# VHH binders against Endo-1,4-beta-xylanase 2 (XYN2): the designs that were tried, part 21

Target 1, 142 residues: Endo-1,4-beta-xylanase 2 (XYN2), of Arabidopsis thaliana (Mouse-ear cress) (o80596r5to146)
Amino acid sequence: NIVMNGDFFAGIEPWYPNGCEAFVVSSDPFSSEVMSADSSSGGYVVVTNRKETWQGLEQDITTRVASGMNYTVSTCVGVSGPFNESAEVLSTVRLEHEDSPTEYLCIGKTYASRDKWVDLEGTFSISNMPDRVVLYLEGPAP
Key: E = the ipSAE of ESMFold2; O = the ipSAE of OpenDDE; V2 = 0.75 times the mean of E and O plus 0.25 times the DockQ between their complexes.

## First folded at step 16 (VHH)

Design c1a (from b4y with L34M N58Y; framework vhh_lunsekimig_d3; at its last look DockQ between E and O 0.02; V2 from the best seeds 0.00; counts 0 for: pae E 19.5 > 2, placed apart)
Fold by OpenDDE, look of step 16:
Structure c1a (fold): chain B 142 residues (1-142), chain A 118 residues (1-118)
Amino acid sequence: as target 1 above (142 residues)
Amino acid sequence: EVQLVESGGGVVQPGGSLRLSCAASGFTFDRYWMYWYRQAAGIERELIASIYYRGKTYYVDSVKGRFTISRDNSENTMYLQMNSLRAEDTGLYYCAKDYRYKSPMDVWGQGTLVTVSS
């Protein structure tokens, strides 16, 4: 699992919000919007004020990946909001290149019902190292 | 919400200069390629310049040597310095960014009008 600080006991780092707000919650079951957590811990991050599906928590994993290696991303996600059906949650790796357009790799997908935690797993491999590699989670349309 | 707000357009004589700005919000600015497009009347929108977060730039031949794209990541702002403007540079100029589900230049602002006329 390439994800760091999945339990959020030490704060939100190295995760950061992209175009949204995020805060850590300890020992609280559910909150609004998109939640990310490690299933083995009691802490989670609430992502709020999203305006786009792709806005959410990101983590720069550039220094932790190498070309030709296979990596697994495993997270526990939850969604809350004014929707009745299950919501799609994606894990994506963004490959940022200095000399070519940015690439987006959808590495995992799950469907979360309201106020329920579900596992989101994915795998990826990078053939050529980009300038930066960023992992992020995408939730339902706000 | 992603917002790209262009400004700085106006009317200028041939040979003049303009500096366009693009104020960005709603995303981590320093992690995306940013682009300038323009669209002249009756012509398809064209990419004219691009800049990476570390400063690497690309230009189409028609603007090379005259236009300079830059960015201030601390201010979430991209710029286009336009020198030696020509009549053919007239058009609506758009700021754009990558978008994960579509082409890299599928998110842009309202545009700012540049008119080069004697």
Scores: ipSAE 0.400, ipTM 0.715, lowest interface PAE 1.4, mean pLDDT 88
Fold by ESMFold2, look of step 16:
Structure c1a (fold): chain B 142 residues (1-142), chain A 118 residues (1-118)
Amino acid sequence: as target 1 above (142 residues)
Amino acid sequence: EVQLVESGGGVVQPGGSLRLSCAASGFTFDRYWMYWYRQAAGIERELIASIYYRGKTYYVDSVKGRFTISRDNSENTMYLQMNSLRAEDTGLYYCAKDYRYKSPMDVWGQGTLVTVSS
């Protein structure tokens, strides 16, 4: 798995927030669970103070991917807030080039609600290696 | 309801050691991540270490290898062993129940002062 620390067992690293705030919390064993495997093995990260949908956690995966290979990324997501409606959560890979426009690949989408953890799975491949490859999660509209 | 009491701070020479304690009450201590933060004069509090209720630990690079976080779930107490102290480690040390990146925590103790004398 190209995603390091996907269950946040070691806190937030190597994940980092992009334009938002993030913190790690423990799982409450009395909480309603949607996804038992990932949540039961460690903590989770709460992302707050987002201004845009694309602001969330990201991870530089440049050294762990190669062109011509197929990759699958899996994680568990949920949402919280004043609303009780489901919300769209995306996983996106951006390909950064030194002298060319950044390329964005939307690799996965799911709908999460306050009461449920759901899988967010994405698949991608890279034809030509860019200077940087960054995986990031996009949350609901602010 | 939640109470956190830090202790063990003091004055120490560079290269010295201190052990901080955080006594916790008002919540199910053995089900939560616990955190240590520090605050130097004039700057925001920063996370320095965390510990999962089943023992997994995290450290920021500036303290990795020098500080050791631990917990005793039977005594509802978390510890921070600080070795090889440096002048830049001077500050107020706080424990917290939840981590909030760059945000104030819901519950803070009064802190315990650590002074590394030059």
Scores: ipSAE 0.000, ipTM 0.092, lowest interface PAE 19.5, mean pLDDT 68
ESMFold2 (binder alone), look of step 16: mean pLDDT 80; pTM 0.801

Design c2a (from b4y with L34M K102G P104G M105K V107Y; framework vhh_lunsekimig_d3; at its last fold request DockQ between E and O 0.01; V2 from the best seeds 0.00; counts 0 for: pae E 18.4 > 2, placed apart)
Fold by OpenDDE, fold request of step 23:
Structure c2a (fold): chain B 142 residues (1-142), chain A 118 residues (1-118)
Amino acid sequence: as target 1 above (142 residues)
Amino acid sequence: EVQLVESGGGVVQPGGSLRLSCAASGFTFDRYWMYWYRQAAGIERELIASIYYRGKTNYVDSVKGRFTISRDNSENTMYLQMNSLRAEDTGLYYCAKDYRYGSGKDYWGQGTLVTVSS
């Protein structure tokens, strides 16, 4: 598994917040803007104080991926806040390069209804290994 | 929100020096390329320098050997040391972070004015 600590039993690490606040919750209910969880557990991470769609929880997966391989990433996501019908949630892999501009790969997409968990699955392959490979979710505009 | 605040602009004579600063917030600073742009009057904004989180730098030919881009990741601050300034260096200087590569969308500060005149 290229994604670590999907159930968040051991805290947030190695996930980290990018431009926002995040904390682990061991029990329901929905109470924040964006939540990420593994469906196998009752624990989840709440992401708050987002100002951009891409701000949220990230994980460095560089050491767990290789060039030429096919990977599947599965996450369970929930969205709360002011949106009409459904909110688009993207799974994105950021490729950081020393010798070229950063690349952003949209690897998966789903639509979430307010205050309901949905599965988000993404797939990707890397031809040339970058310096860092980072997985994150892009949610609705705050 | 993403916030980029430039400072350090001013009026200098040709051959003079100036140091610009960019204070960044709203994102993990040490994970991104950062950029300096400038815009002279009546001319489109142009990229002049870039710096990676590990220190790799790039410059356009017009500023090579005169300008030095640097960053302090512990302070979330980027700098532009400008030496041997010329009249053609006059313009608004902007700090930038990309939104998505290839999207044509970037985050910009308010800019700081650099005026080189005798």
Scores: ipSAE 0.584, ipTM 0.814, lowest interface PAE 1.0, mean pLDDT 90
Fold by ESMFold2, look of step 16:
Structure c2a (fold): chain B 142 residues (1-142), chain A 118 residues (1-118)
Amino acid sequence: as target 1 above (142 residues)
Amino acid sequence: EVQLVESGGGVVQPGGSLRLSCAASGFTFDRYWMYWYRQAAGIERELIASIYYRGKTNYVDSVKGRFTISRDNSENTMYLQMNSLRAEDTGLYYCAKDYRYGSGKDYWGQGTLVTVSS
C-alpha cells in the first residue's frame, strides 16, 4: 500500500485538504493497529466545504513511486448524506509534468453510503516519471 | 467554484514590458502547478510557462530569458513578468490550473489581451 496514514490513525499528516476544510476525529486506542467499524472508534478525517467533486484530501507521493512499478492504493471511506443513498468516491492520481498539462488517472472507484465505511482500492503504474505525483480522493457532487 | 481572473494586459511598443496577474480561488493553490497559456489570432492556445508550488519554473524556448513566472501562495496569485516584448507576443493570455480528468471543464479565465505594436 503506497498510501501513508491511510487509516488516519496518526492524525491527518501527510494528507492535506485541497480547496476544502478538514479536521481529525480522534478515538480511544484499545489497540494501536485495530479499529472498530463505527465512526467513534479509531481516527478519521471529516472533509467539509467542498465546492467541486475533486476537492478533498491529497497526499504527495512523488518520493515513493517510480516508473515501471505497479502500486496499490488502499484506504477506507464514507460519505454523509441521506440514509441508504449511494455516492461515488474515486481515488485519483495526478501526474504533474514539466512542460505539459497535468495528467489525471482514476485508479480506483467505490460506492459509499451514509454510516458505512467501505474500502477504496486501486492500482496504477507510471510509464514516464513526472515531476510530481499526487494522490487524492474525489467525492460526490457537493 | 474554481475561479481564475487574469489582468494586466495592454498595448505596448516592441521592447516594452508588462506584468500579468492571475487571481485564483476555489482550490488549494499552494499545492498545484499553475500555467500561463497564450493564443494568437487563428492559432490554438500554447503553453508558455509553468510554475510549481515550491517555485520551480519552466518556459518554452520562445520566451526564455524574457518572461518570468512567479507566484505568491499567501495571496493565491500567479504573475507573468514580460520583458523585451516582440510583435510575436501579441495575443490573449490565460492562466490555467491542472485539468480534472475526463471533465471537459476548462479551468482558466477569460484571458487578458497583450498587444505589441509600433
Scores: ipSAE 0.000, ipTM 0.173, lowest interface PAE 12.7, mean pLDDT 71
ESMFold2 (binder alone), look of step 16: mean pLDDT 79; pTM 0.796
OpenDDE, look of step 16: ipSAE 0.374; ipTM 0.705
ESMFold2, fold request of step 23: ipSAE 0.000, 0.000, 0.000; ipTM 0.101, 0.209, 0.153
ESMFold2 (binder alone), fold request of step 23: mean pLDDT 79, 79, 79; pTM 0.795, 0.797, 0.795
OpenDDE, fold request of step 23: ipSAE 0.532, 0.577; ipTM 0.788, 0.808

Design c3a (from b4y with L34M Y101S V107Y; framework vhh_lunsekimig_d3; at its last look DockQ between E and O 0.03; V2 from the best seeds 0.00; counts 0 for: pae E 16.0 > 2, placed apart)
Fold by ESMFold2, look of step 16:
Structure c3a (fold): chain B 142 residues (1-142), chain A 118 residues (1-118)
Amino acid sequence: as target 1 above (142 residues)
Amino acid sequence: EVQLVESGGGVVQPGGSLRLSCAASGFTFDRYWMYWYRQAAGIERELIASIYYRGKTNYVDSVKGRFTISRDNSENTMYLQMNSLRAEDTGLYYCAKDYRSKSPMDYWGQGTLVTVSS
């Protein structure tokens, strides 16, 4: 797994928002003597004020990848809402080149709901190293 | 069920043009990357162009400047405009919605044949 902080246990870094707002939420911001059973009990990031599906958290992974190698990406995702409807969440890698158009790879998808956190897994490889490799998450249409 | 249907192939002379179409159904077309691949006789399929649902495009060097990928999200259709065709462009052309072979699921169209006479 080349994704740092893929479950957001240590906050948001090295993730950063793109075209949206993000903040860290802890399920236990101050230690309590009562622990919930069967809960995520860690932190997560809430992404708000999205206007496009691709607006969300992203992470520059350029220094952690090389051409000709296979990589696995794993993150944990959920969506908010008043009903138990699932929404499609995508994991995408973009390959930025200074002298060529950016290439986009959809490496994984899952369906998430507020009832349940789910894993979003994908595998990819790069045939030619670009100038920059960015992993990002895409949420459902706003 | 995901379906991808290529059309527009044919026989052309060197220097000629063709426009390929890929009609897509069974998925949310306007939220996915789409790809064109080609396969010459006896070799592996090769990626030649890609397009993001927001319009970003990429090309391999051998087709750059000659081929143009485009999409119409309202019609769930992707296109490949091929100009200045060469004999080495001869092959079976496929559209795809996922990056080949390394993804959990590979969805391919049926292919459309392009023959550039010599």
Scores: ipSAE 0.000, ipTM 0.117, lowest interface PAE 16.0, mean pLDDT 68
Fold by OpenDDE, look of step 16:
Structure c3a (fold): chain B 142 residues (1-142), chain A 118 residues (1-118)
Amino acid sequence: as target 1 above (142 residues)
Amino acid sequence: EVQLVESGGGVVQPGGSLRLSCAASGFTFDRYWMYWYRQAAGIERELIASIYYRGKTNYVDSVKGRFTISRDNSENTMYLQMNSLRAEDTGLYYCAKDYRSKSPMDYWGQGTLVTVSS
């Protein structure tokens, strides 16, 4: 897994919030709009105050990927909110190019029910390395 | 929420200058391409300039040498310095976030009107 700090034991780094607020929870009840964690650990990040589906945690994975390689990204996600149906959660890789428009690769999709953790796995390959590669999760509409 | 707010438009004579601003919020500004578009009356919207977070800029030929796109990532603001304005530069100018990619993360502002007339 190219994702770093999946258990959030040492804090949120190298994850960072984009257009939202985020904080680490060591081992506590399921409560937040969107949570991300490694399924193998008890720690998780709570993402709050999202206004858009694409807002949430991001991680720069530029230095950990190479062209022509196949990668698998595995995360555990949970959603909370007033919705009764399952919420769609996407895993997306953003490819930022200096010479061309940014590309967005949806690499994985899952449906999460309220107050339940589910696995989200995605795969991707990059033909030509961009200037920056960023992984982020897209959650339900706030 | 993502918000782009353009300002700085107005009425100017040919040969004059204007400086447009685009205040961005609701996303990590310094990690995205930003764009200036304009739309003249009766004409389709056109991309006129773009700027990467690392500073690379692109311009359409019609504005090269006259317009300068820049950004201040610390202020989440993009600018368009417009010099030597011409009548054909008249139009509604708006900034956009990653619009060319047509991603769900694309957003437009409301625009600011630039009128170049003698």
Scores: ipSAE 0.275, ipTM 0.645, lowest interface PAE 1.9, mean pLDDT 87
ESMFold2 (binder alone), look of step 16: mean pLDDT 79; pTM 0.790

Design c4a (framework vhh_lunsekimig_d3; at its last look DockQ between E and O 0.01; V2 from the best seeds 0.00; counts 0 for: pae E 11.7 > 2, placed apart)
Fold by OpenDDE, look of step 16:
Structure c4a (fold): chain B 142 residues (1-142), chain A 119 residues (1-119)
Amino acid sequence: as target 1 above (142 residues)
Amino acid sequence: EVQLVESGGGVVQPGGSLRLSCAASGFTFDNYWMYWYRQAAGIERELIASIYYRGKTNYVDSVKGRFTISRDNSENTMYLQMNSLRAEDTGLYYCAKDSWRYKSPMDVWGQGTLVTVSS
């Protein structure tokens, strides 16, 4: 798993909000309302005030990836809001180049129902290293 | 809300110059590739220039040496300096943002500004 700080015990870093607000919610072992994955005792990040589907939490993974390697991205996602249907959540690796248009690798897709955690997993490889590699999640329309 | 607003279009004679501006808001401007497109009447929209957030630029052959794309990240504004304008440069010019979306990477556009090159 290429994702760092998936449990958010040490804060939000190295994740950062893009065009939105984000805050960490720590797990409370004494709370009955804690939403978590089956085996996860960690916290989670709430992303709010998104204005676009592509806005949300990102992580720069440029220094952690190399050409020709295979990587797995595993995360647990949930959506909340006034919608009744399941919402699509995409895991995307953005490849930014200095001399060519940005590339987007959709590495995973899931559908999340309101107030339920679901696993989102994907794999990717990079043939030619870009200037920046960023992992982000694309969520439902705000 | 992500917004791009073009300005600076107008009527100019062949050989003249024009400077277009694209005011960006609602996103971290200095993180994105930005683009200029144009669309002549009856012709599909074409990419004519691009600029990376670090300043690297690319041009289509038809505008090389005549057009200069630039950006001021402190002002969230992109520019297109158009020199030696030709009749074939007539069209609606759009600025675009790299959308950072897998499904539609180039779907953030301004309203366009009209450039008319005519004697």
Scores: ipSAE 0.328, ipTM 0.682, lowest interface PAE 1.2, mean pLDDT 88
Fold by ESMFold2, look of step 16:
Structure c4a (fold): chain B 142 residues (1-142), chain A 119 residues (1-119)
Amino acid sequence: as target 1 above (142 residues)
Amino acid sequence: EVQLVESGGGVVQPGGSLRLSCAASGFTFDNYWMYWYRQAAGIERELIASIYYRGKTNYVDSVKGRFTISRDNSENTMYLQMNSLRAEDTGLYYCAKDSWRYKSPMDVWGQGTLVTVSS
């Protein structure tokens, strides 16, 4: 798994918001008696004030990838909603080049809801190393 | 201190209308889904309507077309316009703030405002 802190046990870093607002929600007090992180949910990040589908949390992974290698992305996502509403969430990698247009790789897709946290998993590889590699999450239409 | 205060309940005839208000304080109102619930005597609270800060709304089938949820983010206030009221709409009406927690969907509730629909 190439992402750091994909389950948000240690807060938001190295994730950061892009064009939106984000805040960390701490663990449920009723779960504080459990010593194992595997037995309880940790914190999670809420993303709000999005105005475009592509606005969300992102993570710069440039220094952690190389061409010719395969990478796996894994994180856990959910969405807020009034009932059992679910929404599409995508994992995308953008490859930024100094002298050419940005390339976008949609590497994973899932449907998330308030009732069920779901894994968002995908794989990718890079054939020609760009100047910057950014992994980001895309949410439903705001 | 996070607080939600409902108002506007009362006694009304079938077919009548009421407007409920939920005044919110102690949190960034603009960033949260807000909800109306109702509770009839002896029954668990039921979600009836919700609203997102950009105005997306959802309703349970029993109130669609009769109830309208709205919000005024500048006044930190949510409203429920209830039209064509029926006897089965009688109950305590609560507003609630989304907790964003997986297993605890609501973390703050108001005290409730009583709506009685009687002939």
Scores: ipSAE 0.006, ipTM 0.193, lowest interface PAE 11.7, mean pLDDT 71
ESMFold2 (binder alone), look of step 16: mean pLDDT 80; pTM 0.799

Design c5a (framework vhh_lunsekimig_d3; at its last look DockQ between E and O 0.01; V2 from the best seeds 0.00; counts 0 for: pae E 10.4 > 2, placed apart)
Fold by OpenDDE, look of step 16:
Structure c5a (fold): chain B 142 residues (1-142), chain A 119 residues (1-119)
Amino acid sequence: as target 1 above (142 residues)
Amino acid sequence: EVQLVESGGGVVQPGGSLRLSCAASGFTFDRYWMYWYRQAAGIERELIASIYYRGKTNYVDSVKGRFTISRDNSENTMYLQMNSLRAEDTGLYYCAKDTYRYKSPMDVWGQGTLVTVSS
């Protein structure tokens, strides 16, 4: 698992919110919006104030990946909101380039019912190192 | 909250110059591709310039050699220097941030600033 700080006991870093707010919860109660955690963790991150579907939690993993290697990303996610159906949660590795369009590797997809944790796993490999490599999670429409 | 605020628009004669600014807040500015779009009346919005956080720039042919996109990451501000302006450059100019999301095809825009090139 290439994800850092899965238990969030040390805070949210190196995760960061993109266009939204996020905070760490050390206890177990389920909260609203999109939640991310390691399956073995005692804490989780709550993503709130999402106004667009693209807003979510990200982690720069550029310095932790190398060309030709196979990596596994494993997270536990949950969603909360007014929706009655299961909500899609995506895990994507973004490859940013200076001289070419950004690439997106959708490495994992899951469907989460309201107020329930589900596992989200995926694998990826990079042939040529880009300028930046970012892992991000995308949740349902706000 | 992500916020982009354009300024610097106005009325200018053909051949004149104008400098647009975009003040960015609510996100890590030096991490994102930034863009200038424009939209003329009755025409679809078009991308005209882009700048990477490390400085790489791109331009559409119609503005090459006349427009210069730049950014000051320390001030969270992007600029568009517009020289040798033409009537066809008239339009609403938008500053935009890349969403960096595969599922989000649209960039994030400001309110726009109006540029009018007229004799």
Scores: ipSAE 0.445, ipTM 0.747, lowest interface PAE 1.1, mean pLDDT 89
Fold by ESMFold2, look of step 16:
Structure c5a (fold): chain B 142 residues (1-142), chain A 119 residues (1-119)
Amino acid sequence: as target 1 above (142 residues)
Amino acid sequence: EVQLVESGGGVVQPGGSLRLSCAASGFTFDRYWMYWYRQAAGIERELIASIYYRGKTNYVDSVKGRFTISRDNSENTMYLQMNSLRAEDTGLYYCAKDTYRYKSPMDVWGQGTLVTVSS
């Protein structure tokens, strides 16, 4: 798994929001309602104020990848809303080149809801190393 | 400490109007979905309206066109304007804050304000 801090144990870094807002919500041990393995060990990041589906958390992974290797991305996602409807969440890698158009790789897809956290898993490889490699999460239509 | 206090309930005749308020404190109100629920005797609490911190609203079909949810982020207050009230609108009305917490969609509720639509 190439993703650092994919369960947000250490707050938000190295993740950062792109075109949106984000904040950390810690599970307070004094106010915990459900005891489970994932609840006992964590917090999570809420992404708000998105205006496009591609806006969400991202992480620069340039220094952790090389061409010719296969990588697996794994993280846990959920969505919020008034009626707990499930929604499509995507994981995408963009490859930024100084003098060429940006390339986009669809890494994985899952459906998430308030009812449960789900794993978002995907794989990718890079044929030619770009100037910058950025992993990001895309959520449902805002 | 997070607190939600509902007010504005009372007795009203069918066809009448009532405006509920939800005063919020102890959290950054302007970052959360907020909800109105109601509970009639012998029935589970039901979601009736919601409002995103930037103003997007949702309603169940039974209240669409009659109820209007709104919020004032500068006063940390959410409102529910209820028009054309019917006997079936009678119940205890709660405001609620989205927790964004896994497996616990709502863990903060007000004490409720009673709305009675009669005679």
Scores: ipSAE 0.007, ipTM 0.251, lowest interface PAE 10.4, mean pLDDT 72
ESMFold2 (binder alone), look of step 16: mean pLDDT 80; pTM 0.803

Design c6a (from n1 with W99Y Y106A; framework vhh_8dlx_2; at its last look DockQ between E and O 0.05; V2 from the best seeds 0.00; counts 0 for: pae O 12.0 > 2, placed apart)
Fold by OpenDDE, look of step 16:
Structure c6a (fold): chain B 142 residues (1-142), chain A 120 residues (1-120)
Amino acid sequence: as target 1 above (142 residues)
Amino acid sequence: EVQLVESGGGVVQPGRSLRLSCAASGFTFSSYWMHWVRQAPGKGLEWIGNIYYSGSTFYNPSLKSLVTISRDDSTNTLYLQMNSLRAEDTAIYYCARDYRYGSSPAMDVWGKGTLVTVSS
């Protein structure tokens, strides 16, 4: 699992919010909208005030990946909000290049119903290392 | 208009106690779970705790012994009692509404925050 700090015991780092607000919650089984969590532990991150589906919690994994290697991304996700249907949640790896267009790898998909944690797992491999590799989760439309 | 307004912040010495208030308006306060969150200078948001309809509370374990959250639905006010304040408790404190009217949870409304500075 390439994900670092899935339990958030030490705070939100190295995760960071992109275009949203995010904060760590500890030992609260009654969560709000959560884009990233480890249900096996007592901590999770609430993501709110997103404007776009791709906005949310991100983690720079550039220094932790190498070309030709296979990586697994495993997270628990939950969604909340004024919707009655299950919402699609995606895990995406963004490959940023200095001299070429950014690439996006959708590495996993799941459907989360309101107030229920679900596993989101995916795998990816990078053939040529970009300048920056970012893992992030995409949630439902705000 | 839905609004939350925190108050009670200020400069206090270490070891002192402080009670913050959050005045809610524009919505049925008693129908919502409420949260307290804080942000220290240069740090991210930290969840403090919440209170449910029934008055049941959950706290951040790191802060549980030092904080108490309560609510007065008759005055639409949320409270945060803090005891034995430390320098590291310096932060902007926010109250937030949890959109849990029925079965839909989301922190959708936030106050502008009140600053608490703990210094000798």
Scores: ipSAE 0.000, ipTM 0.243, lowest interface PAE 12.0, mean pLDDT 84
Fold by ESMFold2, look of step 16:
Structure c6a (fold): chain B 142 residues (1-142), chain A 120 residues (1-120)
Amino acid sequence: as target 1 above (142 residues)
Amino acid sequence: EVQLVESGGGVVQPGRSLRLSCAASGFTFSSYWMHWVRQAPGKGLEWIGNIYYSGSTFYNPSLKSLVTISRDDSTNTLYLQMNSLRAEDTAIYYCARDYRYGSSPAMDVWGKGTLVTVSS
């Protein structure tokens, strides 16, 4: 249940610049291994011996999240190309509903560098579970 | 037309050094991160390293002691210096341009590659 963000191409192994990894950590208020159901003191980290990389610009995380829990996403970002020296990057969660308009949550924001990876952290929770949950990174609106 | 053209490959003996070149045209070379990638016979692609537009570099840890990447923005040329070559370094060597916004991988332009054969 760990989401990893990094540079990835099919067949290029091992390629993880700066060890940049995306983590989703959650609290489990109903587990005996969590100290409190109140959000002030509880949480856990899911650790796996396998790494999961970004699938292009977005990741469907529907099966990895649940309503009523807090999640923290940590990743890093950069910019290469004919862009300004510093570029705004947003971390966004898209909540897709079968019979309702899609909801967009801005999780976090930073300014990416053209010469290094920059950390981007965001936090979200889901009150009412949608049909799909998609995590992605984007620049400013067009 | 955006192009990358590798050169400098050939047959070399084990223990020798070799420098590969990648000539870039049709874009502002100095604005892009650049990569070297290789493919050994019967194997998948192996990332060698990259260089940012400022000249800072990052390498595949398993190759770090054997390679040096540099760039000359005045001649639009990317270089790969390889030292102490071994038979397992036999491969087609590619250069690639990185075009990205955020963290998604985006090697969007590749050269045709240059063959390096390390043979005694």
Scores: ipSAE 0.111, ipTM 0.610, lowest interface PAE 5.4, mean pLDDT 69
ESMFold2 (binder alone), look of step 16: mean pLDDT 83; pTM 0.841

